# Ledger of designs, part 216: VH-VL binders against b7kms5

Target 1, 80 residues: b7kms5
Amino acid sequence: DTFETVRNTIRIESEVDESLRQLCHEERITKETWLEAAYLYLCEKPEELAQVIQLAQERLSQRKAIADYKRAKTMQERFL

## First folded at step 13 (VH-VL)

Design va51 (framework fv_miptenalimab)
Fold by ESMFold2-Fast, scan of step 13:
Structure va51 (fold): chain C 80 residues (1-80), chain A 124 residues (1-124), chain B 107 residues (1-107)
Amino acid sequence: as target 1 above (80 residues)
Amino acid sequence: QVTLVESGGGVVQPGRSLRLSCAFSGFSLSTRGVSVGWIRQAPGKGLEWVAHIDYDDEKRYSPSLKSRFTISRDNSKNTLYLQMNSLRAEDTAVYFCARTSFYDSEGLRYFDYWGQGTTVTVSS
Amino acid sequence: DIQMTQSPSFLSASVGDRVSITCQASQGIRSYLAWYQQKPGKAPKLLIYAASTLQSGVPDRFSGSGSGTDFTLTISSLQPEDFATYYCQQLYSYPWTFGQGTKLEIK
């Protein structure tokens, strides 16, 4: 049968993207298949999956902090 | 794990200078959104904000200390510094370094991790 | 500068009591307020930020409320480990300022 796929637009840090791009080139795989394989593998390892989720939550908080930092600087400078 | 370790405190005579250091692990000072600063506490007294440096090198000082104190960082060494000049008896305190974080919906700041503090005693 | 005033400066209470500490800003600071706990000889520990948001790892017996100029830190059922000095801080305008502290003594 035909695999049903969806197109995703994701934004990741440039250094991470560069490293992943190099890995995919060297191993002759695609980002799409690496992502699928990584997720499927982690679903078999609940302890490792939990650790990855923790890292993802931390990285999301960092991205929010950067956005908030820029907003807070603007607000403080306006009202100082 | 995030840790902050202060050093450089000691006993110093009035009018002299002293430089404090704060070494970090678990994060980098070059990381966007990271902010660090100094808070001091005189014996038996409350907390007093001293100075703060943002990841983009923007520096802010307590107005009473701006003329005598300078905050700086060395990103390659993950170290924060406080240069204290023309020290006075009222500068006697425990000096803490601390990192700031932010609340996502309102741009609020707060100190989430603190070092153990280093003691500075200014006496003749 | 924004002056932060805490009340009371000293408080004695029994284990299991509900206690409240108040913090008043000399001008409006919205929700740009944090609460810290400091035990003798130790560094301060963040309890609450954004006036009412509990820091991860802090027991849910701690809560914060208020906005603008009047803020309250509440401990719903006091425990022996809650013996400490509590500080509020405004982070709305430079210079950042702290309250004078409230020393909580457990009977």
Scores: ipSAE 0.000, ipTM 0.600, lowest interface PAE 18.4, mean pLDDT 84

Design va52 (framework fv_miptenalimab)
Fold by ESMFold2-Fast, scan of step 13:
Structure va52 (fold): chain C 80 residues (1-80), chain A 124 residues (1-124), chain B 107 residues (1-107)
Amino acid sequence: as target 1 above (80 residues)
Amino acid sequence: QVTLVESGGGVVQPGRSLRLSCAFSGFSLSTRGVSVGWIRQAPGKGLEWVAHIDYDDEKRYSPSLKSRFTISRDNSKNTLYLQMNSLRAEDTAVYFCARTSFYDSLALRYFDYWGQGTTVTVSS
Amino acid sequence: DIQMTQSPSFLSASVGDRVSITCQASQGIRSYLAWYQQKPGKAPKLLIYAASTLQSGVPDRFSGSGSGTDFTLTISSLQPEDFATYYCQQLYSYPWTFGQGTKLEIK
């Protein structure tokens, strides 16, 4: 094939992966092509891109809060 | 700080119903990626997953139990429920409620906190 | 349904021994595997998730390896508090399933 590709490994939430996998199965596309299409579409839509970035920042903050909580709990259980 | 406490277990006759409760604290079931569920263990046997409810209210059941068991939640009370109908002797077990969390990098689920369990005995 | 076959069912060992417990999935589950320890009358405790990631607070004598269908839990130097029943679990697809358990007993 004529497309130049790069192998990337990314980690996403299992619930999102399951939902995306189902979508790809129903629409007869692959996760790779969906990711490419989504990014290219959003790059042409600055307002929508900004909303997606905000959602990403919120999701990252939630993950950090959970990780911080687990670290604090581990510290307490070791010394208390 | 995360706690889960089961209640509602007891001795019941075959064919009857029982509702289990799990009071949880230290987390919100509205948080994306967080889920809670029920796992049971018959006397002297291994662990069996029963049912699971996700942050977005998606419910999943063990195929053998879905016709008789219903999982639900009340987020305002931080409480998880398991409604068990048409109970059989084979449903005799300790019922644990447990939270799933995710591995940050992989978003991979695992049961990180468990309650102490409540015993259900189905006996004539 | 994905079947989880755990072996051995019983393992007799002495303090200081290196022991390994295996878990085999009937189909590929990637790294969506967790290991739990259960002591009599207690709830299970998470030891390892994502097949090889040690849960915080768990001693580093515990380790997990494998991916796909074949997984191993290893205790490098058995301590008295390690005598318990161990379970593997796949969280790749519903219904989530556990292995039958391995009871680790004192020789």
Scores: ipSAE 0.000, ipTM 0.598, lowest interface PAE 16.8, mean pLDDT 84

Design va53 (framework fv_miptenalimab)
Fold by ESMFold2-Fast, scan of step 13:
Structure va53 (fold): chain C 80 residues (1-80), chain A 124 residues (1-124), chain B 107 residues (1-107)
Amino acid sequence: as target 1 above (80 residues)
Amino acid sequence: QVTLVESGGGVVQPGRSLRLSCAFSGFSLSTRGVSVGWIRQAPGKGLEWVAHIDYDDEKRYSPSLKSRFTISRDNSKNTLYLQMNSLRAEDTAVYFCARTSFYDSLSLRYFDYWGQGTTVTVSS
Amino acid sequence: DIQMTQSPSFLSASVGDRVSITCQASQGIRSYLAWYQQKPGKAPKLLIYAASTLQSGVPDRFSGSGSGTDFTLTISSLQPEDFATYYCQQLYSYPWTFGQGTKLEIK
């Protein structure tokens, strides 16, 4: 059977994208197939999946903190 | 073991084109994780990355140069090329050919071997 | 583009001195930093990659440290052959960019 695909656009940190892009280049795979393989692999390993979810939650919190910092800086400049 | 030798430099008028060559030996650009690129240095100035090409023929350019410069290779001759079009006085520099290697699985790149450079002078 | 700023641009020192050159990135680059040495009329030579890993064949008086935005190249006991221009480079994000260089001169 032929694979049916969907198009997704996501925003990730430049550093992570650079590292992943280099890995995909060296191993001759695509970002899309890496994502599929990683998710499918982790679904078979619930303990590892839980660790990844925890890391994702931490990264989301970090992104919110950075956004809050930038917002605060903008407010400072608005009043200066 | 690894050598890179640039050629093709010279004096050229503004608006003209010039093609640089880099003959390499001691490695194959078909080796996974290896890339070769160009770095230039204007007289008395610092280093500026120009472009590189990797084993899988992926090409990356300095954004300011992408419209005028083209990187290519000929694997049968172990030769790298830089085609430079619409040359300007600010393109005057020594052009170095250098190989990149990677560090561990994170693919941390670095230029480990360099040629001696070829001089390009753009003047009227 | 990520801007790399070296300090100082010129450094005068004597043989046997401990010297340090700093490199600051305009944004975080993790450990994607290399240091090169260039002598007049010659091609650059790789000294350190991944911020702190010494290249094979480079004397152990050279060391690198730092991560993120602030990096340091240290020469623990300066030798006559070390008088040269030193460049840092970030390889984290395209375009790859170099610092302006630090010229190390004999005092």
Scores: ipSAE 0.005, ipTM 0.607, lowest interface PAE 15.7, mean pLDDT 86

Design va54 (framework fv_miptenalimab)
Fold by ESMFold2-Fast, scan of step 13:
Structure va54 (fold): chain C 80 residues (1-80), chain A 124 residues (1-124), chain B 107 residues (1-107)
Amino acid sequence: as target 1 above (80 residues)
Amino acid sequence: QVTLVESGGGVVQPGRSLRLSCAFSGFSLSTRGVSVGWIRQAPGKGLEWVAHIDYDDEKRYSPSLKSRFTISRDNSKNTLYLQMNSLRAEDTAVYFCARTSFYDSLGYRYFDYWGQGTTVTVSS
Amino acid sequence: DIQMTQSPSFLSASVGDRVSITCQASQGIRSYLAWYQQKPGKAPKLLIYAASTLQSGVPDRFSGSGSGTDFTLTISSLQPEDFATYYCQQLYSYPWTFGQGTKLEIK
């Protein structure tokens, strides 16, 4: 191809992945090119980028909360 | 409609045993994410979590009550039980059964439906 | 065990007032907190879960806020049917624990 690329392994929620996969199928694009385009577009829209960052921070916090809860549950089942 | 109805309360002497029942409808305890449990409230006091049982038969207890109380279920009868042994005066309370949402979309739990409660009085 | 402390234990207010009840956890519980309302002789009723999510069927004058160790339940305009005892509960770590309750009385 005409671009230098890097390989990334990314874990996202199954429902989000399914929706994105459907979009990519219908529009004949790849997850890689969608991610690149989305980031580049948002970099030109500072207020929209700020909203996306806020959503990302919320989602990260939620993932940590779920992980913390599951860890606590596991300890209590066998050690408390 | 989800309903839970407790029964089996009464007056008992210290050291004796009592079994509470909770008949529920509108959901199955075999359904993934469903759990039911017991919360008690002493006269004029606040709420205290007693025990709960998950859809996969995992049981959890308040540490102070684990040695004396046993939670169980009969899915064929849609009934939850609490076996209380070696009863003490401090076990005097209204006992509520309640359903929890175990697998909320973000992993949060909460008691969304409660029974009316059954009164247990332990006195000499 | 995680200790849940509510403040105040008793609150007198008038219809139409904005009232707030606070709940403090002895250690961080993220957003794993629920609020319940209990009327005399009745079972508790779920108002809010995940610290700030309103249960379906609950009036929107009720709201919850906070995370970590400090939480607040707010009633924006008190109605006659809101005079009750309110409890917070942490569901982050077993054993699950409740606050001691806040009794809201008509002034």
Scores: ipSAE 0.000, ipTM 0.602, lowest interface PAE 18.9, mean pLDDT 86

Design va55 (framework fv_miptenalimab)
Fold by ESMFold2-Fast, scan of step 13:
Structure va55 (fold): chain C 80 residues (1-80), chain A 124 residues (1-124), chain B 107 residues (1-107)
Amino acid sequence: as target 1 above (80 residues)
Amino acid sequence: QVTLVESGGGVVQPGRSLRLSCAFSGFSLSTRGVSVGWIRQAPGKGLEWVAHIDYDDEKRYSPSLKSRFTISRDNSKNTLYLQMNSLRAEDTAVYFCARTSFYDSLGFRYFDYWGQGTTVTVSS
Amino acid sequence: DIQMTQSPSFLSASVGDRVSITCQASQGIRSYLAWYQQKPGKAPKLLIYAASTLQSGVPDRFSGSGSGTDFTLTISSLQPEDFATYYCQQLYSYPWTFGQGTKLEIK
């Protein structure tokens, strides 16, 4: 191996993970190399990078909303 | 009953500033998962999302408007604001205040309550 | 930005007709689509969210279908009060964007 690497644990939507696993199998690449390639490619495409960041921001907001929904529902069921 | 009432619209010259207000009742912006924001509609045209603010002060803007518009709130007054700077003729529109809610564990959002709108006309 | 294109822009129909309007996203948005109705001089009203979920209080003659890039709003039996402009909105990615609108006229 010629690259210095780090190990990261990530949690992603199951449907996305399954689609990504299928893509990696068909194209004979790994999730690690796909992630590296995607980021490097997008860094050279500022307009596309901006679109990805906007999608990421909405997905982050949705995940937070789901957590907040669960918290609010628990409180409403307990005290209403 | 949830109500949102916009005010502060009027006729202004290009390059000037204007501050819109939205008074809301029947809910608290500090309620987790609730956000409020602004959607505008130019005469005879469609809807355009401007900005929103969440209960935790997270602010999101339309990229084309972020440099000129600022969204803020005052929870003690139950009021949402939109500060509009360097106004252009293309900013002429009815500005609606609207609330988003989330429905289920998948986080689907939608605008469930809207105000009647306030008209901003930018003309020389 | 994700462009939302509605078809047709104008539609004329008779009371009792089944009418459909379509909304196409320039890229996949899964099911993160809402439909709104706007009557002249009024604020929009939510009809459908999550592409196919009917909002409480909305008549069951309204339905939504589709996923990904192609979506349809259907009114099964048009009523006079359905004269309005209809808008789709994607809530998949910022900035949130709306279609240009479909104006429905009663014949």
Scores: ipSAE 0.144, ipTM 0.798, lowest interface PAE 5.2, mean pLDDT 88

Design va56 (framework fv_miptenalimab)
Fold by ESMFold2-Fast, scan of step 13:
Structure va56 (fold): chain C 80 residues (1-80), chain A 124 residues (1-124), chain B 107 residues (1-107)
Amino acid sequence: as target 1 above (80 residues)
Amino acid sequence: QVTLVESGGGVVQPGRSLRLSCAFSGFSLSTRGVSVGWIRQAPGKGLEWVAHIDYDDEKRYSPSLKSRFTISRDNSKNTLYLQMNSLRAEDTAVYFCARTSFYDSLGVRYFDYWGQGTTVTVSS
Amino acid sequence: DIQMTQSPSFLSASVGDRVSITCQASQGIRSYLAWYQQKPGKAPKLLIYAASTLQSGVPDRFSGSGSGTDFTLTISSLQPEDFATYYCQQLYSYPWTFGQGTKLEIK
């Protein structure tokens, strides 16, 4: 094994994390190798990669909307 | 050396079936990222993608042809097939067998090797 | 379906000329575009993949550029053997689609 690695810290939604943890436990793989494999597989399937990117954009938009709502709830309720 | 050779074309009446074969060599369809498929060209017209089959047996079809055409392979014979049912006059074309490969982990696909084609004429 | 439109449909040029053929996708396809050359009675031959990468064995007078929706194939100095029909293809989304073709005739 001659791979060079980098250490990343990412924050994902709890529901997704729990599902991914269960998958990794059942299949005896790690989150890091799953992420690498998933990205590499999707790069080989451009149509599927495009769908994943779209979903990621939608999730990011929804995440920001929820965060903005919680953070500025009173202000938002004052505007039409 | 990669080669693909089509066969099975001919003159057939509307409503009949015909099976095309493509004998390939110089690569394995079990190789990750490799797929083979069919592209057709009607007389004097442009290229139309018909179907392909990936190394992992995933099959994709042109939506207009999916109900009548079936792609399959026999890896032990290095042969690709196209089963064409309920043939119509508009299916008259040269049918090319072609390989796609990945040169980049980004998944950029392209048809790098083509056969010479086999002619199918649907005539009454 | 992603529609691929080539311009022009017909080109007539002299040996030594620089010519360009354009290809427009109806939606963004990143760099998932290939160019093929087809001579009369023959199978198509891959020239360019990934929008701008020259296939091994293809003369360096051929080049490709563009990304997203607008792409160009350029032949810097036409040779007699370049008489052919040229096709672009998107391989970004199923069904895979080709442009209508550009017929290049040498004067």
Scores: ipSAE 0.000, ipTM 0.639, lowest interface PAE 14.5, mean pLDDT 86

Design va57 (framework fv_miptenalimab)
Fold by ESMFold2-Fast, scan of step 13:
Structure va57 (fold): chain C 80 residues (1-80), chain A 124 residues (1-124), chain B 107 residues (1-107)
Amino acid sequence: as target 1 above (80 residues)
Amino acid sequence: QVTLVESGGGVVQPGRSLRLSCAFSGFSLSTRGVSVGWIRQAPGKGLEWVAHIDYDDEKRYSPSLKSRFTISRDNSKNTLYLQMNSLRAEDTAVYFCARTSFYDSLGTRYFDYWGQGTTVTVSS
Amino acid sequence: DIQMTQSPSFLSASVGDRVSITCQASQGIRSYLAWYQQKPGKAPKLLIYAASTLQSGVPDRFSGSGSGTDFTLTISSLQPEDFATYYCQQLYSYPWTFGQGTKLEIK
């Protein structure tokens, strides 16, 4: 009753999940503790945190671009 | 109790060098998440961050000062140093030693303890 | 470098007044902002960190708000000991930068 935890559900790319699972298995840690440690470490290093945020923004933009591409391809196939 | 005490200030001519010291107690600079640094304040002016050193010995400097100033520490004496070379009139200021830490689980940084400052006057 | 623009530079007020000081960052800094109080001849003291978290031992008449680029320090009811110079600081990106300061003086 020392810590309060929250259950979260997140969706990540399959290849990233596979890599993270392998890392956790090899180092004998959990995804939960890795996520907590990674965030806390980055908060100690604001410059590194900014770079991670930029990568996150790029990945989000890529997901949107893929969605836009699929939409455009569907339109082309339906009307050409 | 956390304390930081600066020393080594004085009057010096332009182009000379000066080394400031900061003796600290009540914490270890080897503690994860802790850093100690220097902030200066010119007479009647605001605060300017100079440099800091992290628990893992990572050093960061104000870009305008990096070529002339060097930060270092002596763990055996719990002392922080600032070596100032090629001093200019615009380096005239009170130099404060301050600790950053994070106390919350989120890891936010802030200067929680400050020394009283040591005065450096660069004058012909 | 991230520029911190603090306003006003000078503020004249009376005991019991509600006072607000603003700080604007030239770029987004999330909540990586701290507020300090400095009295003449003394070192600064931390009041607020993470934009809105009150430092232990600081009276609850002090509060901080904002995120991203616009931040405000509010003192709900000025006390005699609150007349001082106030500084904001961003700790998001190196070099760390301070606002120019707001001198709060008695009317």
Scores: ipSAE 0.007, ipTM 0.656, lowest interface PAE 12.4, mean pLDDT 86

Design va58 (framework fv_miptenalimab)
Fold by ESMFold2-Fast, scan of step 13:
Structure va58 (fold): chain C 80 residues (1-80), chain A 124 residues (1-124), chain B 107 residues (1-107)
Amino acid sequence: as target 1 above (80 residues)
Amino acid sequence: QVTLVESGGGVVQPGRSLRLSCAFSGFSLSTRGVSVGWIRQAPGKGLEWVAHIDYDDEKRYSPSLKSRFTISRDNSKNTLYLQMNSLRAEDTAVYFCARTSFYDSLGPRYFDYWGQGTTVTVSS
Amino acid sequence: DIQMTQSPSFLSASVGDRVSITCQASQGIRSYLAWYQQKPGKAPKLLIYAASTLQSGVPDRFSGSGSGTDFTLTISSLQPEDFATYYCQQLYSYPWTFGQGTKLEIK
């Protein structure tokens, strides 16, 4: 009779968040329901899902590269 | 339109210092995801990344040059600088100023606009 | 550091030819690769970014492909203005590194 839900906290790029916020406001939906609908829709389209996964992997690699560089830079500046 | 114009190159003796300037227009270095930096090219050789500065003022350097070179900016003048200390013969090169941007925000970066370069010759 | 190796280092071709230049990274760089064209005495010019995206204003005879470690730049029908040196660059991790260059000359 009731949907069991979980509470999650996610961190995304601010420009993406602004765009998504605008979409949700215009369409009168929430970020939570957008995320659920997007995932469910993509699960029905394996070719599109594969492309989204590739984009996600690329974005994750970019974040890791930036984080690794920031750590290295901080260490170097402390020793110089 | 986006333009970048380098200046300050010349002939200098080993051990001396030189400051390069890059005057840019058509964009703001305060734009999220944009950075400006220096790439050099020794005579007859390939391209070598030197340093860059991001929109949030984070500075990054080639490890071999970090102790001698300093990158800075003056946003009020839309100018980028490269301070080069303790110059060596191996620093002889054309120094290019170039802008980077992100593909789709957090995606891959690329140098989309380049200046014409300024020549630095380190010799006696 | 990630080493970028281009092949061939020298290429001789004629106007109208289809040519390909390859670039190999010493480790995986996803699609974090750009291609530049440089003419003698001039600054490099961006051709392709994100491995396969054509820069605005660049003729559509240029195309890029590949991901991970192996990348290719293709010019489908050479024009006189295409004789230049071509460089690949990885922007995946610091320090950013370029290939040694491929010089394309008239046959």
Scores: ipSAE 0.000, ipTM 0.599, lowest interface PAE 17.0, mean pLDDT 85

Design va59 (framework fv_miptenalimab)
Fold by ESMFold2-Fast, scan of step 13:
Structure va59 (fold): chain C 80 residues (1-80), chain A 124 residues (1-124), chain B 107 residues (1-107)
Amino acid sequence: as target 1 above (80 residues)
Amino acid sequence: QVTLVESGGGVVQPGRSLRLSCAFSGFSLSTRGVSVGWIRQAPGKGLEWVAHIDYDDEKRYSPSLKSRFTISRDNSKNTLYLQMNSLRAEDTAVYFCARTSFYDSLGMRYFDYWGQGTTVTVSS
Amino acid sequence: DIQMTQSPSFLSASVGDRVSITCQASQGIRSYLAWYQQKPGKAPKLLIYAASTLQSGVPDRFSGSGSGTDFTLTISSLQPEDFATYYCQQLYSYPWTFGQGTKLEIK
């Protein structure tokens, strides 16, 4: 192996995964190499990195809100 | 049923500090999914988001204000605070306290209830 | 930051008119958009969230449409109480940003 690597599993939004999968197919790259390239590129671009972090923070807040919504809905259904 | 009432505004000199309060009723910030925050509006201008805090104490700030402003709460008093340090003339605005809803399945935290606002004037 | 630009900034109309105001995002925000109404000296009031969902208690003459970068708020038959300033807000990314506002004045 040319690089020492780690294997991990991540969960992402289905629409994002579908879009990224199409991009990778069209450009003849893999999700692994796209992720590495994107991170390395952004680490050299502080202003762009800040924008990405802010989007990530909002998406994290959105996932938390969705989980809270589902939990509240489940509680309501249990006591209906 | 849901009310938010701001207080603590006034006239202050540049470089000084001021703490705003928002007393709310009809809901608890301890309720999962609820958050409260501050939005400001300069005279004759539009709305600008300042900061918000949610039920588990997660805080988010406008990047330009994070170094000078601190959001906090006291759940036992149903009160939200905004500590404003190193005030500048451009901080002059009406400061609104607002609650966000969590009932949107997309996870949007839209502002569904607002207070009447408290006026902060920074001038020398 | 995502810039939200409203058009027009000022609009004059008569009671009974159909009016539309637009909001453009500087980048795609999907459907993460809300509309607020603000009357002079009062706090804003939520009208629409998720671009097109009407808030409970808001009259059905208000509607929202759009996705991505272009959004529209429509009032199908303007009433006297509708003369106010309207703001859009994106909730796609931090920091949350608002449009500059559209002031709807009586003709």
Scores: ipSAE 0.492, ipTM 0.880, lowest interface PAE 2.1, mean pLDDT 90
Fold by OpenDDE, second read of step 14:
Structure va59 (fold): chain C 80 residues (1-80), chain A 124 residues (1-124), chain B 107 residues (1-107)
Amino acid sequence: as target 1 above (80 residues)
Amino acid sequence: QVTLVESGGGVVQPGRSLRLSCAFSGFSLSTRGVSVGWIRQAPGKGLEWVAHIDYDDEKRYSPSLKSRFTISRDNSKNTLYLQMNSLRAEDTAVYFCARTSFYDSLGMRYFDYWGQGTTVTVSS
Amino acid sequence: DIQMTQSPSFLSASVGDRVSITCQASQGIRSYLAWYQQKPGKAPKLLIYAASTLQSGVPDRFSGSGSGTDFTLTISSLQPEDFATYYCQQLYSYPWTFGQGTKLEIK
């Protein structure tokens, strides 16, 4: 097996990032290895994976809604 | 002033269909961040979320009701609808129409304005 | 689904009392919680959203606290008009679910 890594940028919600950072610190791991491990674990747990996917979809929807709302609000305020 | 007024309730037999309407004013469903939905309350019981429709026409349903209930809207009339099919005794409830506002820090919706409700009674 | 459990289901108190109602989620819902007040024959009224944000027009004797799984609605000094049924609701994930309600009665 190769251990080649891929560089990418992941933007995490601030509270989640802080909580995850604390956990990783306490457990002497990194966010990267946590994500890898979590994904691998979930791949073997189809029911849990489905739950995580559902939650992820909701979070994405929330992000989009926030963006839409902020854009609309900004436009309204600009032209008032 | 935001107002929501439900109508269409009544007494129906099991297996029948009924369509509820909610006429709202003081806001537009096309406004981003705004949605409207239905919440019901059986006699002497608590609140149960039924369905809502977002500003982008995204529809969400209670899983137990999705197969029988359909939420829709007519923006030109500022009216929300709930089509209820194959009605059962357990569908007996006051049906509230409510608007959701938006908490942008969380992307969270919450029901800030409610109608007075319309009563649906399913009995043989 | 996320279950919301309120406690107590019934609460008797007197005018002027400090009262607290709790709501527990079956899983973490962060701050995605709202509190409603409902009087007999009336529609629910929003009191608190985002766990601790007071809805405009709601008296400041109402407050909400908590995050994760445990939440509390507090009325610092109960007024006659506060006797009603209160509901919590999680809006963290679908389906949105309510607590079973807490009926606040006059002692």
Scores: ipSAE 0.206, ipTM 0.818, lowest interface PAE 2.1, mean pLDDT 92

